# Ledger of designs, part 6: miniprotein binders against ABC transporter G family member 3 (ABCG3)

Target 1, 243 residues: ABC transporter G family member 3 (ABCG3), of Arabidopsis thaliana (Mouse-ear cress) (q9zuu9r114to356)
Amino acid sequence: IAWKDLTVTMKGKRKYSDKVVKSSNGYAFPGTMTVIMGPAKSGKSTLLRALAGRLPPSAKMYGEVFVNGSKSHMPYGSYGFVERETQLIGSLTVREFLYYSALLQLPGFLFQKRSVVEDAIQAMSLSDYANKLIGGHCYMKGLRSGERRRVSIARELVMRPHILFIDEPLYHLDSVSALLMMVTLKKLASMGCTLVFTIYQSSTEVFGLFDRICLLSNGNTLFFGETLACLQHFSNAGFPCPI

## First folded at step 8 (miniprotein)

Design Q6Y (from d8d with Q6Y)
Fold by ESMFold2-Fast, scan of step 8:
Structure Q6Y (fold): chain B 243 residues (1-243), chain A 87 residues (1-87)
Amino acid sequence: as target 1 above (243 residues)
Amino acid sequence: SPEDLYRLAEKIIELTREVFRALLLAKQGDPETALRKIEDLERKLQELEDEIGKYSPEEAKRLQDEVEKLREWLEYIRKLIEFLLRE
């Protein structure tokens, strides 16, 4: 996926439109992790949604997005999108939730849906949790935040997307859960998935796992390129890397 | 009492699971039986809503939110079953 001169405006209160993303240029390759990083209100979630074709009706987009060399719109099911907060169905087990999600969204026979569910469970390291109720509702504790985030991603994996967009995969995770999530995503990318996700900030260890970074501040791209090149760029310029 | 609220929560969980089982039944080739099951579940949900409605908003805020979500799922799944019935 690649994008050129991508600008997104949001209708503000009275007489102004906020330019939330300003002339962004970038790309993401199959089998790699490309990260959009920046502080709150830097435009990272808006850029992610623009790439995924999920902007709200109040938004206007300029510029171009290319998928597999084509300017064609991505059809539903060719990509996955994981919201920062995903509503799970706590009354179902992990396996049931994923199976019913497949049943509602995926064409084909019931036995095919069971196999894609088992694949998603394995890919997200959920085997030990597959028969547990998701919970987190009706006075039930249920799964911890790390397992919940993996279930949310697994739901999209059932559709076998080639590109997966994730809004803040580490949101509300402790440091250990965040590292485990990053290791899981790195493994998922190595299996051929193109991952594009947003992060507020990261540790040095987590930063080193990224293939490419798009660094945003107030809608402006401060840097786009290889993760190691980002460190060299700011070091050579005499500025600290703003991670 | 807190025990009564837990009991009502368990009923919400059970009804939610049954709604999805009705969807599975319809997809397996028995949408007629699935629709009858949904109609039974609609009556049970109404009874549950009435019982929860006897508690104050502060006492039942969690349960009221979950019941609303269950009703939305039930309506959505009913429409899907009706679509399958029409072939």
Scores: ipSAE 0.420, ipTM 0.804, lowest interface PAE 2.4, mean pLDDT 80

Design R21E (from d8d with R21E)
Fold by ESMFold2-Fast, scan of step 8:
Structure R21E (fold): chain B 243 residues (1-243), chain A 87 residues (1-87)
Amino acid sequence: as target 1 above (243 residues)
Amino acid sequence: SPEDLQRLAEKIIELTREVFEALLLAKQGDPETALRKIEDLERKLQELEDEIGKYSPEEAKRLQDEVEKLREWLEYIRKLIEFLLRE
């Protein structure tokens, strides 16, 4: 996926539009992790949604997004999008939830749906939790935040998307759970998935796993390119990378 | 009591699993039996909703939220099964 001169405006104060994302340029490749990084209100979630064709009706987008050489938004089902907070069915086990999600969305025989579910469970390192209740139900705690987040991503994986957009995969995760999540996502990308996700900030260990970074501040792109090049860019300018 | 609220929560879990099991049955080629199971589950859900309704809104808000989610799933799955019956 690539984008060129992408600008997104939202209705601001006094009935005029504010530019939330300003002339963004970038790309993401199969087998890689491209991260949109920046503080709160930097425009990172808005850019992610613009790339996925999921902007709210009140937003206006200018510029171009290219997928497979086409100047059109991807059809639903050819990509996955994981919201920052996802509603799970706490009364089901992980395997049940993924199986019924697949049953509702995928055509084909039941044994084929079981196969994609098992693949998703393995891909997201959920094997030890597959028969546990998701929980989050009243009076039932179930899975912890790290496992719940991986289940949310696994649900999109049962559709076998070519591109997976994730809004804040590390949201509300502790440092150990965040590292496990990133290692899991790196392995997923290595199996051919194009991953594009947003992140507020990262540790040095986590940062090293990224292939490309789009660094945003107040809608402006401070840097876009390979992770190592980002470190060199700021080092050469005489100050540290603002991560 | 807290024990009664726990029992009601467990009943919501049971009904949720049965609703999705009815969907599976319909997809396996028996939508007529699945519809009858959904109709029985609609009755059981109404009984559960009435039981939860005996508690104050403050006491039972989380149970009421979960029952509302289950009712939405049940309505959606019923429509899918009805569609399969017409095919």
Scores: ipSAE 0.284, ipTM 0.719, lowest interface PAE 3.7, mean pLDDT 79

Design R21L (from d8d with R21L)
Fold by ESMFold2-Fast, scan of step 8:
Structure R21L (fold): chain B 243 residues (1-243), chain A 87 residues (1-87)
Amino acid sequence: as target 1 above (243 residues)
Amino acid sequence: SPEDLQRLAEKIIELTREVFLALLLAKQGDPETALRKIEDLERKLQELEDEIGKYSPEEAKRLQDEVEKLREWLEYIRKLIEFLLRE
């Protein structure tokens, strides 16, 4: 996926349109993790949604998004998008939830999707949790935040998307859970998935796992390129990388 | 009592599983039987809602939230089964 001169405007507070993302350029490749990083209100979630074709009706997008040489956000072989906060069904086990999610999203009477569910469970390192109740929203014992977040991603993997957009995969995770999540995502990317996700900030260890970074501040791109090049760019300018 | 609230939570789990099993039955080619099961589950859900409603909001807020979500799932799945009956 690549994008060129991508600008997004939202209706402003005082009857004026505000540019939330300003002339963004970038790309992401199969087998790699591309991260959109920046502080709150930098436009990272808006850019992610623009790339995935999931902007609200009140938004306008200018510029181009290309997938395999074609200008489109919704080709056959659809993209997956994981929200920052995902509604799970606490009364179901992980396997049940993923299976019923597949049933609800499958066109027509297709029953041979059990292997897709098992593949998603393995890909997200959920095998030990597959028969456990999701819980978390009632008087039910359930999964911890890290496992729930992996279930949210696994739900999208059931549809076998070629590109997976994730809004803040580390949201509300402790340091250990965050590292495990990043290792899991790195392995998922190595299996051929194109991962594009947003992150507020990361540890040095987590940052080193990224292939490419799009660094945003107030809608502006401060840097786009390979992670190592980002570190060199800011070092040469005499400033630490704003990680 | 806390034991009663736990029992009600377990009933929510049971009804949720039964609602999705009805969806599975419809997708396996028996939407007529699935619709009858959904109608029975609608009655059971109403009974559960009424019982949870006897508790104070402070005691049962989470159960009320979960039951509302189950009601939404049941209505959505009923519509899907009704659609399958038209094919």
Scores: ipSAE 0.395, ipTM 0.798, lowest interface PAE 2.8, mean pLDDT 79

Design R21W (from d8d with R21W)
Fold by ESMFold2-Fast, scan of step 8:
Structure R21W (fold): chain B 243 residues (1-243), chain A 87 residues (1-87)
Amino acid sequence: as target 1 above (243 residues)
Amino acid sequence: SPEDLQRLAEKIIELTREVFWALLLAKQGDPETALRKIEDLERKLQELEDEIGKYSPEEAKRLQDEVEKLREWLEYIRKLIEFLLRE
């Protein structure tokens, strides 16, 4: 996926439009992790939604998005999008939830749906939790935030998307859970998935796992390119790297 | 009591599993039996709502929220089963 001069405007409190993302340029390749990084209100989530074709009706997008070398409108089943906060069914086990999600979304026979569910469980490192109740309601022991977040991503994986957009995969995770999540996503990318996701901030160890970085501030791109090139860019400019 | 609220939570879990079993039954080619099961589950859900409603709002807020989510799933799955009956 690649994009050129991508600008997104949204209606302000008045009838005038505000530019939330300003002339963004970038690309993401199969088998890699491309990260959109920046503080709150930098336009990270808006850029991610623009690339996935999931902007609200009040938004306008200018510029071009290319998939497989063509101007692309993404068909729903070809690409996955994971919201920052997702609805899980706490009264089901992980396996049950993923199976019923597949049953509601996928065509074909039940044995095929079972196979994609087991693949998603393995891909998200959920094998030890597969038969556990998701929980999160009254009097029920359930999964912790890290496991719940991986279940949310696994739900999208049952559709076998070629590109997966994730809005803040580390949202509300402790440092140990965050590292496990990043290692899991790195492994998922290495299996051929194109990952594009947003992050507020990362540790040096986590940053080293990224293939490409898009640094945003107030809708403006401070840097886009390979992770090593980002470190060199800020070093050469005489500024500390903002990561 | 806390033990009674625990039992009501367990009933919500069991009822939720049964609702999704009805979906599975319908998808396996028996939407008629699935619809009858959903109708029985609607009655059981109403009984559960009434029992939870006997507790104070503060004590039962989380159970009431979970029951409301279950009712939404039950209504959605019922519509899917009815659609399959028309095929």
Scores: ipSAE 0.339, ipTM 0.768, lowest interface PAE 3.2, mean pLDDT 79

Design R21Y (from d8d with R21Y)
Fold by ESMFold2-Fast, scan of step 8:
Structure R21Y (fold): chain B 243 residues (1-243), chain A 87 residues (1-87)
Amino acid sequence: as target 1 above (243 residues)
Amino acid sequence: SPEDLQRLAEKIIELTREVFYALLLAKQGDPETALRKIEDLERKLQELEDEIGKYSPEEAKRLQDEVEKLREWLEYIRKLIEFLLRE
């Protein structure tokens, strides 16, 4: 996926529109993890949604997004999008939830083979949790935040997307769970998936796992390129990398 | 009592699983049986809602929230089954 001169405007409290993302340029490749990083209100979630074709009706987008060399206006079928907060069904086990989620996404009398669900469970390191109730409702102890987050990503994997957009995969995760998540996503990318996701902030260890970074501040791109080049870019300018 | 509330929570879990099983039946080519099952589950859900409604709001708020979610899933899945009947 690639994008050029991508600008997104949102309606403000008054009649005038604010530019939330300003002239962004970038790309992401199969087998790699590209991260959009920045503080709250930097525009990272808006940029992610623009790339995935999931902007709200009140937003306007300018510039171009290309997938497989073709201009894309409506990515459908091959794309997955994971919201920052995903509603799970606590009364189902992980395996049941993934299978029924696939059934809900399929048209007509079609249904997924059980094997694609097992593949998603393996890909997200959920084997030990597959038969456990998701929980999180009255009188039921269930999965912890790290496992719930991996289940939300596994739900999208059952549809076999080539590109997976994830809004804040580390949201509400402790440091150990966050590292496990990143290692899991790196392995998923290495199997040919194109991963594009947002992160508020990261540790040095987590940062080192990224292939490319788009660093945003107030809608402006401070840097886009390989993560190893990010430190060199800011060092040459006389500033530390604002990570 | 806490034991009674736990029993009601278990009923919500059981009904939820049955609602999704009806979706599976419909997707496997038996939407007529699936619709009949949904109609039976609608009756059982109403009975469960009535029983939960006998408890104080403080005691039963979480159960009421969960049963409301189940009602929404049942209505959504019923519409999907009805759609499959027309195909």
Scores: ipSAE 0.438, ipTM 0.805, lowest interface PAE 2.3, mean pLDDT 80

Design R62E (from d8d with R62E)
Fold by ESMFold2-Fast, scan of step 8:
Structure R62E (fold): chain B 243 residues (1-243), chain A 87 residues (1-87)
Amino acid sequence: as target 1 above (243 residues)
Amino acid sequence: SPEDLQRLAEKIIELTREVFRALLLAKQGDPETALRKIEDLERKLQELEDEIGKYSPEEAKELQDEVEKLREWLEYIRKLIEFLLRE
């Protein structure tokens, strides 16, 4: 996936027409993790949604997005999108939830649906949790934030997308859960998935796992390129890379 | 009481599982039986909603939110089963 001169404006903001993302250029490759990083209100979620074709009707997008060498008009199911906060069905086990999600979304035989569910469970390191209630409500102990986040991503994986967009996969995760999540996503990418996701900020260990970084501030791209090139760019400018 | 609220939470869990089991039954080729199960579950859900409704919002907000989500799932799955009956 690549994009050129991508600008997004949102109507109904304090100004008549606010440019939320300003002339963004970038790309992401199969088998790699490309991260859009920046503080709150930097435009990172808006850029992610623009790339995924998920902007609200009130938004205007200018510039171009290309997928597999063609202007991007991806059909439903060719990519997955994981919201920053997702609703799970706490009354179901992990396996039940993923199986019923597959029943609702996929054509084909029941055996095939069971197979894609088991693959998603393995891919997201959920085997030990597969028969546990998701929970997270009223008096019933359930999964912790890290496991819930992995279940949310696994739900999209049952569709077998080749591009996966994730809005803040580390949102509300502790350091250990965040590192496990990133290791899991890096393994998923190595299996051929193109991963594009947003992050507010990261630890040094997590930062080192990224292939490419798009660093945003107030809609402006401060940097786009490989992780090591990002560190060199800010060093040459006389201040450290804002991890 | 806390024991009553936990019992109600367990009922929400069981009804949710039954609603999705009805979907599975319909997908396996028995949408007629599945619809009858949904109609029975709709009655049980109404009874559960009425019981939870006797508690104040301060006491049972989470249960009210969860039973509301269950109602939405039941209506959605009912529509899917009805669609399968028309095929």
Scores: ipSAE 0.401, ipTM 0.798, lowest interface PAE 2.7, mean pLDDT 80

Design T16A (from d8d with T16A)
Fold by ESMFold2-Fast, scan of step 8:
Structure T16A (fold): chain B 243 residues (1-243), chain A 87 residues (1-87)
Amino acid sequence: as target 1 above (243 residues)
Amino acid sequence: SPEDLQRLAEKIIELAREVFRALLLAKQGDPETALRKIEDLERKLQELEDEIGKYSPEEAKRLQDEVEKLREWLEYIRKLIEFLLRE
């Protein structure tokens, strides 16, 4: 996936359109992790949604998005999008919830739905939790935040997307859970899934797992390129990388 | 009591499983039986919601939230089954 001069405007509170993303250029290669990083209101989520074709009707997009040389015409089911906060049904087990998702989204017989559910469970390292309640509180004890986030991502994997967009995969995760999540996603990418995420901030260990970074600030791209090149770019300018 | 709230949580869990079993039935080609099960489950969910509602909001807020989520999913599933019946 690649994008050129991508600008996104959204209606502001003062009866005019604000440029939320300003002339963004970038690309993500198949089987790699490309990360959109920046502080709050940098335009991360808006850029991610623009690439996924999920902007609200009030938003306007200028510039171009290409998939395999074709202008923004991804086939139905070819990509998945994981929201920052996913509503999970705490009264179901992980397997039940994913099977429910498969039943709603996929055509075909029970065998096909069962196999994609098991594949998603394994891909997200959820095997030990598959029969555990998702839960969410003391009367319905279940998964911790890290496992809940893995279930949210697994939900989209039952569609076997070619590209997976994830809005803040590390949201509400502690450092250890965040690192384990990123290792899981790195492995998923290596198996042929193209991953594009937004991340507010990152530890050094997590940063090292990224293939490419798009660093945003107030809608502007401060840097786009390989993670090692990002470190060199700021070092050459006499400043540390802002991560 | 905490024991009563735990029992209510267990009832929510079992009701949710029955809702999805009804969806399975409909997808396997028996949407008529599935719809009847959904109607029974709608009544049971309302009874459960009424029972949970007798507790203070502070004590039962999370169970009330789970019941509300389940009711929304139940309404969605009912509409899907009704759609299958029109085919």
Scores: ipSAE 0.011, ipTM 0.493, lowest interface PAE 9.1, mean pLDDT 77

Design T16S (from d8d with T16S)
Fold by ESMFold2-Fast, scan of step 8:
Structure T16S (fold): chain B 243 residues (1-243), chain A 87 residues (1-87)
Amino acid sequence: as target 1 above (243 residues)
Amino acid sequence: SPEDLQRLAEKIIELSREVFRALLLAKQGDPETALRKIEDLERKLQELEDEIGKYSPEEAKRLQDEVEKLREWLEYIRKLIEFLLRE
């Protein structure tokens, strides 16, 4: 996926349009992790939604987005989008939840849906939790935040998307859970998935796992390129690295 | 009592599973039986909600929230099954 001169405007409280994303340029490749990074209100979630074709009706988008060499209206099922906060069904086990998610979303035979669910469980390192109740409801102990986040991502994987957009995959995760999540996502990318996701901040360890970074501040792109080039860019300019 | 509240929570869990089993039945080609099952489950959920309503708001808040979530799922799945019946 690639984008050129991508600008997104939103109507403000006044009659003026606010530019939330200002002339963004970038690309993401199969087998790699591309990260949109920046503080709150930097425009990172808006850019992610613009790439996924999920902007609200009040938004206007200018510029070009290309998928497989053409201007894209991405068809349903060709990509997945994971919200920052996903509502899960606590009374179901992980396997049951993913199975019913597949039933609601995929056409085809029951036998095919079972293998897709098992593949998603393996891809997100959920095998040890597959028969546990998701929980988060009355009188039932459930999954921890890290495992719940993995279930949210696995739900999208049952559609077998080629591109996966994730809004804040590390949201509300402790440092150990965050690192394990990033290792899982790195492995998922290596299996051919194009991953594009947003992160508020990262540790040095996590930063090293990224292939490319788009660094945003107040809608402006401070840097886009390979992770190592980002470190060199800021070093040469005399500014601190954003990690 | 805590034992009674635990029993009610277990009933909510089982109803949730039955709702999704009805969806599976409809997808396997029997939406008429699935719809009848959903109608029975709607009645059972109302009976559960009435029973939970006999407890204090502080004791029952979490159970009431779970019943509300299950009711939303029942409404969604009912509409899906009704769509399948129109074919």
Scores: ipSAE 0.011, ipTM 0.432, lowest interface PAE 9.5, mean pLDDT 76

Design V19A (from d8d with V19A)
Fold by ESMFold2-Fast, scan of step 8:
Parts: sequence; structure tokens; C-alpha cells
Structure V19A (fold): chain B 243 residues (1-243), chain A 87 residues (1-87)
Amino acid sequence: as target 1 above (243 residues)
Amino acid sequence: SPEDLQRLAEKIIELTREAFRALLLAKQGDPETALRKIEDLERKLQELEDEIGKYSPEEAKRLQDEVEKLREWLEYIRKLIEFLLRE
């Protein structure tokens, strides 16, 4: 996936338009992790949604997004999008939730093999939790935030997307859970999935796992390129790295 | 009591699981039996809601939210089953 001169405007209550993302250029390669990083209100979630074709009706997008060199609409099922906060069904086990999610995500999953669900469980390191209730409300002890986040991502994986967009995969995770999540996602990417996700900030250990970074501030791209090149860029400029 | 509220929560869990099992049954080729199961679950949910209503509004709020979510799932699943029956 690649994008060129991508600008996103949001219309306010007055007749003005605010530029939330300003002339973004970038790309993500199959089998790699590309991270959009920046503080709150930097435009990272808006950029992610623009790439995934999930902007609200009030938004206007300018510029171009290409998939496999074509300016074509991405076919249904070829990408997945994981929201920052996902509604899970606490009354179901992890396996049940993934299976029923696959049944409801038409087309093509009416008679699917249970194998796609087992593949998703394995890919997200959920085997030990597969028969446990998701829970988390109504006087039920449930999965912790790390496992709930893995279930949210696994739900999209049952559609076997080639590109997976994740809005803040580390949201509300402790440092150990965050590192384990990133290791899982790196393995998922290495198996052929193109990962594009947003992150507010990361540890140096987590940062080292990224293949590419798009660093945003107030809608502007401060840097786009390989992770190591990002560190060199700010060192050469004589400024501290904002990561 | 807290034990009674937990028992009611466990009933909501089981009704929810049965609702999705009915959906699976319908998609596997038995939408008639699935619809009857959904109708039974709708009745059981109404009975459960009456029992929850005996508690104070503060105590019942979380359970009532979960009942409403299950009611929405039952309605959605019913529509899917009815679609399968018409086609």
C-alpha cells in the first residue's frame, strides 16, 4: 500500500475546513510493520482511517491511495481494521466469539472451516485462553486487557486479510503485555500480513521492532522511513528524538 | 445479595451462548428449529428481566445493560433466521 499527497479535512460547525492530515506521503510493504506515531491530535488515527477507507461522511480526502500499484478500491475481506476500543461479547468464550464473528462477517464464511478460527487463535497466542469466557462485566471475572486486545485483533484475522490496520494495539496495556503484543504482531507480519498501526509512544525495546515509522505532529509528517533512519535523522539535526 | 446478582449474570451468559448456538443451527440448515429456540430464549429473557427488576435501580443497572445487549442480539439473530426461512 502506498499513499501520495494525502490530505484529510474535517468540516467544523462553521463553514471552514480544518486540515487534520497535511500532504502525507508513505508506503507499507507486505510482511512488514509500519507505525504511525504521534501525540494526541497529531492526526494519526485520521491517517489510519483514510488509508483503510473508513473516514466519516463529514471528512474529505485529497490525494491518492494505491494497493499493488493500482488506484483501486480494496476488495472486501482483503483488509481488516481494529478499533482502539472493540465491543467484545463477554458471554462467549474466545473460540465461540471468533467462530460466530466469522459466521456473521459475510461474504464467504457461511460454511467456513473451523481451521480459520484455530489459525487466528494460534496467530494471536490465544491457545491457553481459547475456552475461557471473555467476560469483563456483569460480576464476571474475564480476560485481562492484553488478552482482550488479542481477541479484538484475532476477530479481524478470521477474514484472512492481507493488510491489517490497528488503531493503538498497545492501548491500556502494561509494559510487559505491550512487549508481548508487539512480538506477536512482528511474527504475524513476518508470515505475510502487512501491518499498519498507530501508537502514542513506545519504549526503546518496542520501537526497535518497527520496520517503518511515520512520525506525525499537528497533521504534519516530521519523518517517514525506516526505524533506524528515524533515529539518525534526529541525531543529525541536533535535536532529541521525540520517540 | 451479591451471590444472587452473580447467579443472574450467569443466566444472561447462558442465554447469550444459546442464542448464538441457535444462529449456528439455522446456518447449518435448520432455521425452523432455530427460530423456536430463539422464541424460547426471548420468553426466558423476559422472565429474567422481571427477576432483575426486583432489585434496586443502582444494583440492577449493570444487569439491565447486559439484558438489553442480549435483547438486541436476539432481535438481530431472529431477523437473520427469518431471512433464511423466506428465501
Scores: ipSAE 0.374, ipTM 0.781, lowest interface PAE 2.8, mean pLDDT 79

Design V19I (from d8d with V19I)
Fold by ESMFold2-Fast, scan of step 8:
Structure V19I (fold): chain B 243 residues (1-243), chain A 87 residues (1-87)
Amino acid sequence: as target 1 above (243 residues)
Amino acid sequence: SPEDLQRLAEKIIELTREIFRALLLAKQGDPETALRKIEDLERKLQELEDEIGKYSPEEAKRLQDEVEKLREWLEYIRKLIEFLLRE
């Protein structure tokens, strides 16, 4: 996926945001993790939504998005998008939730191999949790936030998307859960998936797992390129990389 | 009491599973039986909502949120089953 001169103007009914993303240029490849990083209100979530074709009706987009050499026609059945906060059904087990989610989204899923659910469970390192209740309430013991976040991503994987957009996969995760999540996503990317996700900030360990980075500040791109080149860019300019 | 709240949480779990099993039944080619099951589950959900509603928001807020989500799922699944019934 590539984008050129992508600008997004957004207006809310009760709040105003203007030119949230300003002339962004970038690309992401299969087998790699491309990260959009920046502080709150940098435009990272808006850019991610623009690439995925999921901007709200009040938003206006200019510029071009290309997929496999053609202009993007969204939504495609091959794309997945994971919200920063995903509603799970705590009263179902992981396997049940993924199965029913697939059943609701795919007419005729009953006549397909249910192995797509098992593949998603394995891809997100959820095998030990597959028969456990998702939970999410103090009287419903279940998964911790890290496992629940992996379930939300697995839900999209059941559709077998070739591009997966994730809005803040580390949101509300502790440092150990965050590292495990990133290792899991790195493995998922290595299997041919194109991963594009946003991140508020990262540890040094997590940062080292990224292939490419788009640094945003107030809608402006401070840097786009390979992770190592980012470190060299800011070092040569006499400033530390704003991780 | 805390034991009563846990019992209500367990009822939410049981009812949720039954609602989704009705969806599966409809998708397997029996939407008529599935719709009748949904009508029975609608009554059970109403009873559960009434019981949870007797508790104060301070202790039962999260159970109230969960049962509200379940109501939304039941309505959505009912409409899907009704749609299947028309085809």
Scores: ipSAE 0.328, ipTM 0.752, lowest interface PAE 3.2, mean pLDDT 79

Design X10 (from d8d with V19I V67I)
Fold by ESMFold2-Fast, scan of step 8:
Structure X10 (fold): chain B 243 residues (1-243), chain A 87 residues (1-87)
Amino acid sequence: as target 1 above (243 residues)
Amino acid sequence: SPEDLQRLAEKIIELTREIFRALLLAKQGDPETALRKIEDLERKLQELEDEIGKYSPEEAKRLQDEIEKLREWLEYIRKLIEFLLRE
């Protein structure tokens, strides 16, 4: 996937629309993790949604998004998108939730859906949790935040997307859970999936796992390129890489 | 009481599983029986909603949120089963 001169405006409370993303350029490849980084209100979630074709009707997009050299197609099932906060069904086990998600989303035979579910469980390192109740409501024990995030991603993997967009995969995760999540996602990317996700901030170890970085601040791209090139870029300018 | 609220949460779990089992039955080729099950489960859901609705938001907001989500799931699954009957 690639994008050129991508600008997104949002209807604000002001008289004129605000530019949230300003002339963004970039690309992401199969087998790699491309990360959009920036503080709150930097435009990272808006850029991610623009690439995935999930902007609200009040937003206007300018510029181009290309998939396989053609203008982007946004039909259901072409891309997976994982929200920062996803609605899970706490009254189901992990396997039940994924299976029923497959029943709701995919055509075809029931046994094929079971295979896809087991593949998703394995891909997200959920085997030890597969028969546990998801939980999360006040009176039931459930999965912890790290496992819930893995379940959310596994739900999208059931549809076998070639491109997976994830809004803040590390949201509300501790350092150990965040590192385990990133290792899991790096293995998923190595299977041929194109991963594009947003991150507010990362540790040095987590940062080192990324293939490409798009650094945003107030809608502007401070840097786009390979992770190592990012470090060199800011070092040459006399500043440390903002990680 | 806290024990009453836990009992209600367990009923939500049981009802949720039955609603999704009805979806599975419809997808296995018996949407007629599945729709009849959904109609029975609708009555059980209404009874549970009425019981949970007796609690204030301060006492049972999370259960109220969960039962509202389950109502949405039941209506969504009902529509899917009805669609399968029209195929």
Scores: ipSAE 0.377, ipTM 0.775, lowest interface PAE 2.8, mean pLDDT 79

